# Ledger of designs, part 166: miniprotein binders against q53ft3

Target 1, 195 residues: q53ft3
Amino acid sequence: MFGCLVAGRLVQTAAQQVAEDKFVFDLPDYESINHVVVFMLGTIPFPEGMGGSVYFSYPDSNGMPVWQLLGFVTNGKPSAIFKISGLKSGEGSQHPFGAMNIVRTPSVAQIGISVELLDSMAQQTPVGNAAVSSVDSFTQFTQKMLDNFYNFASSFAVSQAQMTPSPSEMFIPANVVLKWYENFQRRLAQNPLFW
Below, E stands for the ipSAE of ESMFold2; O stands for the ipSAE of OpenDDE; V2 stands for 0.75 times the mean of E and O plus 0.25 times the DockQ between their complexes.

## First folded at step 17 (miniprotein)

Design R5 (at its last look DockQ between E and O 0.74; V2 from the best seeds 0.00; counts 0 for: pae E 2.7 > 1.5)
Fold by ESMFold2, look of step 17:
Structure R5 (fold): chain B 195 residues (1-195), chain A 83 residues (1-83)
Amino acid sequence: as target 1 above (195 residues)
Amino acid sequence: SPIQEEFEKLMERAEWHFKFAERYYELGDKEYAILYFEFAARVFRKAAELAKKNNDPESYKEAIEYAEEAQKYAEEIQKELEK
């Protein structure tokens, strides 16, 4: 379904599903985070006519959380980078997750994704400070995202002797991931906007 | 009137999306530019529907013209991505 990536951290791919249409990622030590990448894993697209509204919530141990709309992801824009370091806690007083008590600790912010109709998403406006405004900053973040993703994927590598026979599992040789990483990194270094 | 106020709020929201789309286009994020131009078009069409239900042909024409402009920009940028 969804992934969440912060520079210098392992990618999160196991969102907490808090409702049929609502998913949450925890962001510990949120004060050190400037940007967050939210992306679709590619195996489960949004249903036709739907997309994802992406929200951010500061920790609040004594009150109903207030979520700020960062922006959107859709089948046509399946990944996005959001700046969170300049957000103000009072903006976007929305409660798309209702009054659900999602357990929160101090210094842990949250990213929320709400699957909604495109028509409903169009009626919302994100907070103005969420946009990434610098190509060099985007390139640096993207490079760290790629490094983190490669390290995550490599943690599942097994030798041939370690493989368990199972018709329900797919395996890839580890060198395929490395070859992809090297090719992609080379292209990114030549043109950070090659997409 | 309340209906005219609702129409104006829809037009302002659509204009916000349109301006954000232009900003993303200037920054080179063509996918987000397309998304926000398409959102602008959806909201302008919603405003046009309200104007039509209220028998206001001048507001209808204004909203639909903006919706068509936003959609045209989205389509042109999509063609740029396909090159």
Scores: ipSAE 0.375, ipTM 0.791, lowest interface PAE 2.7, mean pLDDT 76
Fold by OpenDDE base, look of step 17:
Structure R5 (fold): chain B 195 residues (1-195), chain A 83 residues (1-83)
Amino acid sequence: as target 1 above (195 residues)
Amino acid sequence: SPIQEEFEKLMERAEWHFKFAERYYELGDKEYAILYFEFAARVFRKAAELAKKNNDPESYKEAIEYAEEAQKYAEEIQKELEK
């Protein structure tokens, strides 16, 4: 249902479902992370009148998880970018994950998504510094993400002469990926928040 | 009174949503701006209902006016997205 993206890292599409309405992504080496993108995969929409509250958890000085509300995703806003770099020293807030025995590694932060009623979500207040502070930061993040994807995809590129017959596999020409990349960059340059 | 305190808390929360909406709009994230304006409107309406139950017509009027304003902004931004 959800994906999580950190610039320079592989996209995560397999959230740990810790409850019917709760999903968790692990973020190793979280201290190096400035921004996180949370997005819907598009396979399953939120039920009518529902959305997702997005939380960030990091270990405090005692190794205990500190949860903070970053913001929300909805069917109308299926993806969001959050700044987490400034949250590492923040105070915790009430969160829906506290009562759950989630296996945690002390060095790993987590993104938690709680599926909730929009009316309930409206009663919550995200941390102010979780919002993207500047267009430049967003652009930089997006560019790094795109470069990572392009490099990753390109690493699998083979010439037709090098292809081994595999009837069960579909192949995408590298030029398609390049064209997509160029188009995306163009759109990004025109409007960093076009998506 | 406890009711007045709750009303003020709701108004404060709605105001925060409103500010977030404005910020996201300034950043160019129109979808998120819409979301937060809608949240503001919802919470303002809740505050208004509370004021009504408390027989406070002035607070009711204030909350409704802010709710309508927030809703108006959400709708205006939505129209911008559709162009």
Scores: ipSAE 0.155, ipTM 0.625, lowest interface PAE 2.0, mean pLDDT 82
ESMFold2 (binder alone), look of step 17: mean pLDDT 90; pTM 0.890

Design R6 (at its last look DockQ between E and O 0.51; V2 from the best seeds 0.00; counts 0 for: pae E 1.6 > 1.5)
Fold by OpenDDE base, look of step 18:
Structure R6 (fold): chain B 195 residues (1-195), chain A 83 residues (1-83)
Amino acid sequence: as target 1 above (195 residues)
Amino acid sequence: SPIQEEFEKLMERAEWHFEWAERYYEMGDKEYALLYFEFAARVFRKAAELAKKNNDPESYKEAIEYAEEAQKYAEEIQKELEK
């Protein structure tokens, strides 16, 4: 139902379902993460009148989880970007995830999504510093993501002479990736919200 | 009074939603602006209902006026998103 994306990391599409209405993603090395994208996969919409409250948890100095409400996703807003850098100094809030007995490595944070009524969501107040200033932060996030993807893809580039026959695999010319990247960069520069 | 305190908390929450709706709109995130104006309207209406139960017509009127304003902005943004 949900995906989680960190710039420069593989997309996570397999949330741990900890309850019927609750999903959790693990974020290793969370201290290096500035922004997280939470999005609906598009397979299952929220029921009418429902959405998702998005929480972030990190271990405090004692190793206890501190939960904070980042914001929301809905059928009308199926993806959102949250700034999680700097939240370490924030106060914990009430959260629906209870005492999860997940043995956490100190470097692992979590994104929790709780499926809730819109009326219930309206009664909650996200942490203000989790809101992303849309244009600059999004552009930076997208650029980092694109650069990471390009670097990753380029690392697998081989010449035709270096190719081994693999009939079960499809190959994409590197020039196609480059053209895509250049086109995407151009569109992003023109309108950061072009998609 | 406990009822007055609850009313004030609802008004503060609704105002928070309203302010963030405006910020998101200014940032170009119309979908979030819409969501938060809708939230503001819902919470202002809840505050109005509480005021009504408490026989406070002035607080009721104030909350309803803000709810209508939030709803108006939500409707305008909805129309923009449909174009």
Scores: ipSAE 0.629, ipTM 0.877, lowest interface PAE 0.7, mean pLDDT 85
Fold by ESMFold2, look of step 18:
Structure R6 (fold): chain B 195 residues (1-195), chain A 83 residues (1-83)
Amino acid sequence: as target 1 above (195 residues)
Amino acid sequence: SPIQEEFEKLMERAEWHFEWAERYYEMGDKEYALLYFEFAARVFRKAAELAKKNNDPESYKEAIEYAEEAQKYAEEIQKELEK
């Protein structure tokens, strides 16, 4: 029903169902994670009048879970990006994941999704520092895409001594890729919406 | 009184949703703006129901006016999304 995506990791599409209406994804090495994407897989919508409350849990200094409400997903908002880099020392909030899926390893966090009535979800207020703007989201996505492109393209760079002639293959000098990357970064920093 | 404290908490919660709906709208996230205006309207109506039970017509009027405002914004955004 749900997917969870972290940059640089495989998409998780097999949440652990810990109750009929509660789903969990594990996030090992959570301290290296700054953002998480939670989304509906699109095969099973929420029932009418219901949606999903999305929580983040991390182990405190004693290894005990601290849960924070990140926000919501609904049929009308089926995917969302949440910032978690500022949440790894915050206060916990009231949550529906009591003893379920207690983290025993201090380096593993969790994303929890609780399927609830919209009326119940409306009574909850997410932590404000988990919110990202569409400008911030596009900038962060675009920066990650540019980093990915640079790393990918650079892995195929060859010296002139290593090249073989092939009319069906084209090679890009490494300095052209770097110049493109640097120019795009400058333009994006000056105007995140220039595209 | 406990009832007045509950009313004030509901109004604060609804205002939180309303303000975030406005922020999401300004950021271009119309789907979240719609969601949060709808949530604000739900909570304002809950506050109005409590004021009615408490025989407090001034609080009822205030909460209903805010609920209707939030609902009008939600309806406007819904029409924008349908285009």
Scores: ipSAE 0.682, ipTM 0.892, lowest interface PAE 1.1, mean pLDDT 78
ESMFold2, look of step 17: ipSAE 0.646; ipTM 0.881
ESMFold2 (binder alone), look of step 17: mean pLDDT 89; pTM 0.885
OpenDDE base, look of step 17: ipSAE 0.607; ipTM 0.866
ESMFold2 (binder alone), look of step 18: mean pLDDT 89; pTM 0.878
ESMFold2, look of step 21: ipSAE 0.576; ipTM 0.861
ESMFold2 (binder alone), look of step 21: mean pLDDT 89; pTM 0.882
OpenDDE base, look of step 21: ipSAE 0.608; ipTM 0.866

Design S0 (at its last look DockQ between E and O 0.02; V2 from the best seeds 0.00; counts 0 for: pae E 18.4 > 1.5, pTM O .734 < .8, placed apart)
Fold by ESMFold2, look of step 17:
Structure S0 (fold): chain B 195 residues (1-195), chain A 86 residues (1-86)
Amino acid sequence: as target 1 above (195 residues)
Amino acid sequence: SPESYKRAIRYALFAQKYAEMIAREAIKNNDPESYEEALRLFREAAELYEEAAELYEKGDKEEAEKLKEEARELFYEALRLYEKLK
């Protein structure tokens, strides 16, 4: 029903089903992982009125699992990227997994997905810096590129009186680059997916 | 076959990895054209990945070879662009 992707690793598509409504993926060598993508495979949608709460678990100093709510996936939002690098020493949160994995090795963490009512999910609060939506991350990446391009092009700015008339040279007035940048920024703020 | 969908998934993952590497090189070199191409490659790979994963679980065999070929072409496109930039 679900997949789990870590950059540079083979995608996992065979979650361990630990209950009718609970699925887990193991993350070996989790301390080197900064982000994880959780997504629906598309073969089995959530039942009407339901979705998935996504948790991250790692062993504490005693070897006991510490679970934290990362966020959600739903039929309407079937994939999400989560940042886990800041969570590897955090406090646990309320979770529905109980003591299913009472003992585990220090180098293996887990991603847990619990199928729950949308109303129940709406009352849950993920840990504050765990969720990085693919759209939000993509928008930030695009914004940094736009800032770099603007600064690069602006370093070539000259007045029209300073330009050498040469048929082999092309010039871009800085004002044109600025107008393009302002228009693109406005469009991106209205709809990050227009690009 | 299931093997063809698994290959499509692997090609999409490698395309995403090379798109990330292209983006890092483009930022380092202040090259917005290559940065835009990295974004395109990443989006297309993500779409192929999602489609292949969905159809694999349904057991749909009709699309498997097409998705594998599309993902393979995207991977080699990303690899060629990365090799030009590095």
Scores: ipSAE 0.000, ipTM 0.098, lowest interface PAE 18.4, mean pLDDT 68
Fold by OpenDDE base, look of step 17:
Structure S0 (fold): chain B 195 residues (1-195), chain A 86 residues (1-86)
Amino acid sequence: as target 1 above (195 residues)
Amino acid sequence: SPESYKRAIRYALFAQKYAEMIAREAIKNNDPESYEEALRLFREAAELYEEAAELYEKGDKEEAEKLKEEARELFYEALRLYEKLK
């Protein structure tokens, strides 16, 4: 039903179902994570009138889990990006996972999704700095990803004079990557939600 | 549509799963009345979703949508009861 994505890591598509209405992803080495994407796989939608409240848990100084509401996913909004890097020192809120004895290892945080009524979700207030819901924040995130890709691709760029003949390999001119990047930036500027 | 049909079946399955959840919470809180009521509602919702799916398959989209809406309302009511049991 759900997927979880951290930049630079493999996508997680197998949530641990800890209850009929609760799903959990483990996030190893959470201290290095800035953003998490939670998304629906499209295989099973929420029941009509329901959505998912997305929580983040991290161990406090005593090793006890602290849960915070990040935001929501719904059939109408099947994916969301959350910033978790600034949450590590926050206070816990009321959460639906408190009674669950989830085995945790050091340095592992968790993303929890609780299936709830949309009406109930509307009464909840996510932590203010978690939701990358602003167009600006989303644009910044996307730009950083694009820059990372461009930097990665450009690191392999060689001049024709530096090329070693390798008939078995195909080469893509760096200008093609640049043109793609420029076109993407243009589209992003026109409509940050074009994708 | 075929997708609507599949969706209705999935919702029926959800209704059944939530009936089990209600049972668990009702037992925990010793509230048999809420259990029986919620269970009834989930069963009715599941049946209507299944019927809606069959109608979609037969091409009767209008009636299927009506039943789906009715099922949704019953499902909501049952979920409200579940939330009270938590």
Scores: ipSAE 0.000, ipTM 0.235, lowest interface PAE 10.7, mean pLDDT 74
ESMFold2 (binder alone), look of step 17: mean pLDDT 83; pTM 0.808

Design S1 (at its last look DockQ between E and O 0.01; V2 from the best seeds 0.00; counts 0 for: pae E 16.5 > 1.5, pTM E .610 < .8, placed apart)
Fold by OpenDDE base, look of step 17:
Structure S1 (fold): chain B 195 residues (1-195), chain A 86 residues (1-86)
Amino acid sequence: as target 1 above (195 residues)
Amino acid sequence: SPESYKRAKRYALFAQKYAEMIAREAIKNNDPESYEEALRLFREAAELYEEAAELYEKGDKEEAEKLKEEARELFYEALRLYEKLK
């Protein structure tokens, strides 16, 4: 029913169904994880009027699980990206997994999905900044990519006086790269999907 | 316990909602036969969860747990069967 994706890791498509309405993914080495994608597989939809509340659990200093509501998935929104890197020190919220004897390893965090009525979900408040809009995530990624490229290119910048003659090589003025960067940023700011 | 009662009621509702969804899908696809067993199992699960809930409310935890576990098996089988239709 559900999948879980962490960048650089294999996709998880086999959630542990710990109850009729509860699904859990294990996230080993959770400290290195910045974002998690939770998505529906498309095999089994939510029944009408139902969706999934997505929770993150990490061990506290005592090894006890701390659950936090990240956000939601629904038939109308079958995937969501969550930032979990900043949640490691957060306070626990009320969660539907507390009564479940879920075998946990101290070094393993968990993503929990609770199938609930949409009306009940609407009353819940996710932890701040956990839900990342696709647009914001894309913009941030693009900006980091641009910055990386600019920094990389700039590291090779030399003055004309410092240039070693290489007739076989083409050179691009640094100002061209800068202008491209600025133009791209402007377009991105105006419309993240300008291409 | 009141918590067990609420849980059983929630599971009953969940099973019922799956049954309703499957029933609609069966009609939409004009294939009632392929969905019949899953539909039956969800309905039976829903009934057993309701009975379990009533027993929890009456304080008969042992019998309630038995029915809940039976309902769970039906529910999981129903899900399995339904998934195979996709």
Scores: ipSAE 0.679, ipTM 0.888, lowest interface PAE 0.7, mean pLDDT 86
Fold by ESMFold2, look of step 17:
Structure S1 (fold): chain B 195 residues (1-195), chain A 86 residues (1-86)
Amino acid sequence: as target 1 above (195 residues)
Amino acid sequence: SPESYKRAKRYALFAQKYAEMIAREAIKNNDPESYEEALRLFREAAELYEEAAELYEKGDKEEAEKLKEEARELFYEALRLYEKLK
C-alpha cells in the first residue's frame, strides 16, 4: 500500500503491517537521514473518507520510543517529503502506535502510517518544520538544481569550446561534473532546504 | 583512451541527473514504477562511473569503448524516460 524512500537507499515497499490500519517502516542508521519520502504505491487506495497520518519514531536516551507527527498522505496527495533531521531531539506527541505490538530495535527509528478518518486527521497538528511536501517547494528545488548544474557545466564547456567537434554538441570534463554532483549531494545532506 | 573515459563518465553522470529528476516527477505523480526504474538507472550509472575510473587506471582501450557505449545507452534511456514524464 505504501512506499518509503531515503535518498541513496533502496526504496522500501514492504511495510510491516502491525494492525489492520497501521503500517511501519524501519529506518536503520537514522542519525544520518535528513529526509524521508512516503508515498502510496497506487495498488490500494485509502477507503473513501480516510487518509494516512505519518509519524516518525526514534529511541530517546533511555531507549524509549518518541513519536512525532510529520504530516499526512491522502488519495489526493499521495506522496510527501518530510524533514526529520531537526526532530531527533524533539518532544513526542500523542500517537496511535504506543500500545501497538510493534517489533523494534532500540537503535532503529521508524516511520509509522496510521489509516484514519480525514476529519480526525484535520484536527491533528504536525510537529513544526517537518513537512516540506508542497509542490511549489519541490518544484523550486528541482529547478534550482537544474539551473545550478547547467550553469556550472556550461561554464567549463565554454572554456573548452575548441574541443567541440560539431555545431550542436558540447563537451565538458567528466571530473567537473562529478565534483559538482558530489558537492550538491553534500549540500543536500547538510541542508535539504538550501533552495 | 582518456577521451573515452571522460565521455563515458559524462554520460553516466548525466544519466544519474536525469534519473533523479525522473524519481522526483514519479513521486509527484504517484508513479512508483517510474520511480523504481529511476533507482535502476541510478545504480547502473554509478556502476559505470566506478568501472570508468578503474578502466582509466588500467588503460584498456577495448573495455573503454564498451563502457562508452553502455554509458551512452544509459543516458539516452534516462533522457527518453524523463521526456515521457515531463
Scores: ipSAE 0.000, ipTM 0.125, lowest interface PAE 16.5, mean pLDDT 65
ESMFold2 (binder alone), look of step 17: mean pLDDT 84; pTM 0.827

Design S10 (at its last look DockQ between E and O 0.02; V2 from the best seeds 0.00; counts 0 for: pae O 12.1 > 1.5, pTM E .480 < .8, other shape alone 2.861 > 2.5, placed apart)
Fold by OpenDDE base, look of step 17:
Structure S10 (fold): chain B 195 residues (1-195), chain A 86 residues (1-86)
Amino acid sequence: as target 1 above (195 residues)
Amino acid sequence: SPESYKRAIRYALFAQKYAELIAREAIKNNDPESYEEALRLFREAAELYEEAAELYEKGDKEEAEKLKEEARELFYEALRLYEKLK
């Protein structure tokens, strides 16, 4: 039903269902995370009149979870980007996950999605710095993801002279990746919402 | 499909959650008739979704889809009543 994406990490598509209406993703090494994308997989929509309230939980100095409302996902807005880097020192808000004994390890944060009525969601106020609402912020996030991918891919680049024969493997020229990257950047610059 | 099965279960749970919300709104607006009707519809929808899920699990996809559609209609009717309670 839900996916979670951190730049430079594998996409998570298997949320832990901790309650009938609550789903959780674990975020290891959360201190290095600036942004998180939460999205619907498209397999199961929200029921009519319902959406998802997205919460972030990090351990406080005592190791207790601090939950904060980041924002929302809905059938009409099936994905959202949240900045979590500035939330590490924030105060906890009322959250639907408080009674859940979720086993946590140090350095692991959580993204919680609570399925709620849209009307109820409208009355809630996300933390002010969490929602990446600006086109600029979105563009920056996307650019960082692209840069991460490019850096990752380029780290495997070898010259012809450096190649070890491996008939079982297929190789992609680095120039193909670069061209893709350049084309993507161009499209992003023209329309940040082209996808 | 396994996904349809999971979906039906989730919708049943959502229907139950809506029933609770209807109760809250009905109390607020002192409309017990709408409450009882909406509650009935959500319960029926939930039961049908659960039954649909069981049928999917058993491999009876056709009947499961029928019940799922029926559940959906009841769910939407209940939602309409909920909107009136607001």
Scores: ipSAE 0.000, ipTM 0.173, lowest interface PAE 12.1, mean pLDDT 73
Fold by ESMFold2, look of step 17:
Structure S10 (fold): chain B 195 residues (1-195), chain A 86 residues (1-86)
Amino acid sequence: as target 1 above (195 residues)
Amino acid sequence: SPESYKRAIRYALFAQKYAELIAREAIKNNDPESYEEALRLFREAAELYEEAAELYEKGDKEEAEKLKEEARELFYEALRLYEKLK
């Protein structure tokens, strides 16, 4: 239902469902993370009148989980960027995850998503400076990814199309797509300015 | 391998989902109908690739290849439309 993206890491799409309405992503090496993107995969929308409250959890100096409300995702706002670098020593807030028997390794933070009524979400106050949304930066990142993939695929398709006039003769082998994606992620992790 | 094929399709789907979520507002005012159609075609192509990978894993390779070809057509059509928006 949900995805979680940290720059320079693989997208997570397999949330741990800890209750009917609660989902968790693990964030290992959380101290190196500055921003987290939470988004809906688009496979299952929220039921009418509902949305998702997004929380960040990290272990405090005593190893106790501290949960902080980052903000919200809804059918009308299905993606949000949250800054978490300033929250790793912040004060905890009320949260719905304390009654869950959630298993986690020390030094691993978590992103929690709780599906709730929109009216209930409207009464909650996120931790200050947490919600950051930059459509321009994600638009440019996504556009660069699509352009890179398009150029790669079109180069292969042009060779195929020159042999056959019908687009049905185009093919993109799975290994080509995988190789492109792995190379793209490697380059982004090593040089965030490459495009 | 079938698992590598499945991973490739899932990654292509995520790229298309990101384009849909993020670029819609930035491009929509110029030709939003064509942009939304391109994203729809990318999504459908990725879904057909995933279905093809599932059929391949189950041993129905003839039907898997048929769906893979259909996904290719949708994917390339979406790329042509998206290039128009660029």
Scores: ipSAE 0.000, ipTM 0.151, lowest interface PAE 11.4, mean pLDDT 61
ESMFold2 (binder alone), look of step 17: mean pLDDT 83; pTM 0.805

Design S11 (at its last look DockQ between E and O 0.56; V2 from the best seeds 0.00; counts 0 for: pae E 16.6 > 1.5)
Fold by ESMFold2, look of step 17:
Structure S11 (fold): chain B 195 residues (1-195), chain A 86 residues (1-86)
Amino acid sequence: as target 1 above (195 residues)
Amino acid sequence: SPESYKRAIRYALFARKYAEMIAREAIKNNDPESYEEALRLFREAAELYEEAAELYEKGDKEEAEKLKEEARELFYEALRLYEKLK
């Protein structure tokens, strides 16, 4: 019914069905994953009035699963992009011995999809920064972010006639930033998830 | 249990919504013969889920689980048939 795509990995189209209304994809080496795309294969739509709630599960520092609502997929919006990199953080705490001495073997995270009534989904609140609504919306957001970065970097540009020596600083030629900007835009148009 | 009852009712609703969508596709494509078996199986699965919900409510978990599993088998057979119609 569903597919799961991780940038730089092969698409998964064979969800494990763990209940009548629940489907799961495993995400091995989840620490290296920043975004995940969940989409409907198009072969079996949701009934009218129903949709899919999408969850992310990872083991916490105790090895216990932590489930977080990422967002939703529906017949009207059959794909969604979710950022999960910020969700892989354990609880931050300051200790004299430090949590940094706690070594954990990487484990498998999961994407879970629960088929629910749309009214029930409307009562659920996704985690704050997880949802990136669609590929088109993701592309538009990323394009605006690129424009914002270019404008910001350009605000510091000076000509060689205006430059003052500063041996304690490193400088990047403005045309390198422009070249990077143009290359990133082209690659984004080819594959919004390449990065 | 209350959760088992609600789950069974939700599955019944799910199966009936698939039946409604398939019925509309059969009319749209003017091909009710091809969709007839899948439609029948979704409706039968919904009925069994509803019966299972009633049994959960009365506390007869053993019989409710048998009906729920039977409903699940019919539901997935209906999905298999529907997949072939694509």
Scores: ipSAE 0.000, ipTM 0.119, lowest interface PAE 16.6, mean pLDDT 70
Fold by OpenDDE base, look of step 17:
Structure S11 (fold): chain B 195 residues (1-195), chain A 86 residues (1-86)
Amino acid sequence: as target 1 above (195 residues)
Amino acid sequence: SPESYKRAIRYALFARKYAEMIAREAIKNNDPESYEEALRLFREAAELYEEAAELYEKGDKEEAEKLKEEARELFYEALRLYEKLK
């Protein structure tokens, strides 16, 4: 019914169904994970009026699980990206997994999906900044890419006085790169999908 | 326990919701036969969960747990059967 994806790792398509309405994925080495994608496989949809509340669990200093609501998946929104890197020090919230005897390894975090009524889900408040909009993540990625490129290019900047004669090479003024960068940022800010 | 009761009721509802969904799908696809077993199992699971809930409410935990486990097996089998139709 559900899949879980961490960048650089194999996709998980076999959730542990710990209850009729609860599914769990194990995330080993969770400290290295920034984002998790949770998605429906398309084999079994939610029944009408139902969706999935997505939770993240990590062990606290005592090894006890701390569960936090990340967000939701539904038939209308069958996939979601969640940022979990900043949640490791957060306070736990009320969660539907607390009464379940889920075998856990201290070094393994978990993604839990609880199938619930949509009306009940609407009353829940995800932890701040966990849900990453596709637009925001794209913008952030693009910005990081641009910054990386600019920094890389700028590291090679030399004055004319410092230039080694190389008649066979073409040189681009640093100002051209800067102007390109600024223009690109402006376009990105106006419309992330400007191309 | 009140929690066990609530859980059984939730499971009953969930089973009913699946039954309703696949019943509609069966009609839509004009293939009631392929969905019949899954539909039956979800309905039976729902009934057993409801009975379990009643027993939890009455304090008969032992019998309630038995029915819940039976319902669970039916529910999981229903899911498996339904998944095979996709």
Scores: ipSAE 0.663, ipTM 0.884, lowest interface PAE 0.7, mean pLDDT 86
ESMFold2 (binder alone), look of step 17: mean pLDDT 84; pTM 0.820

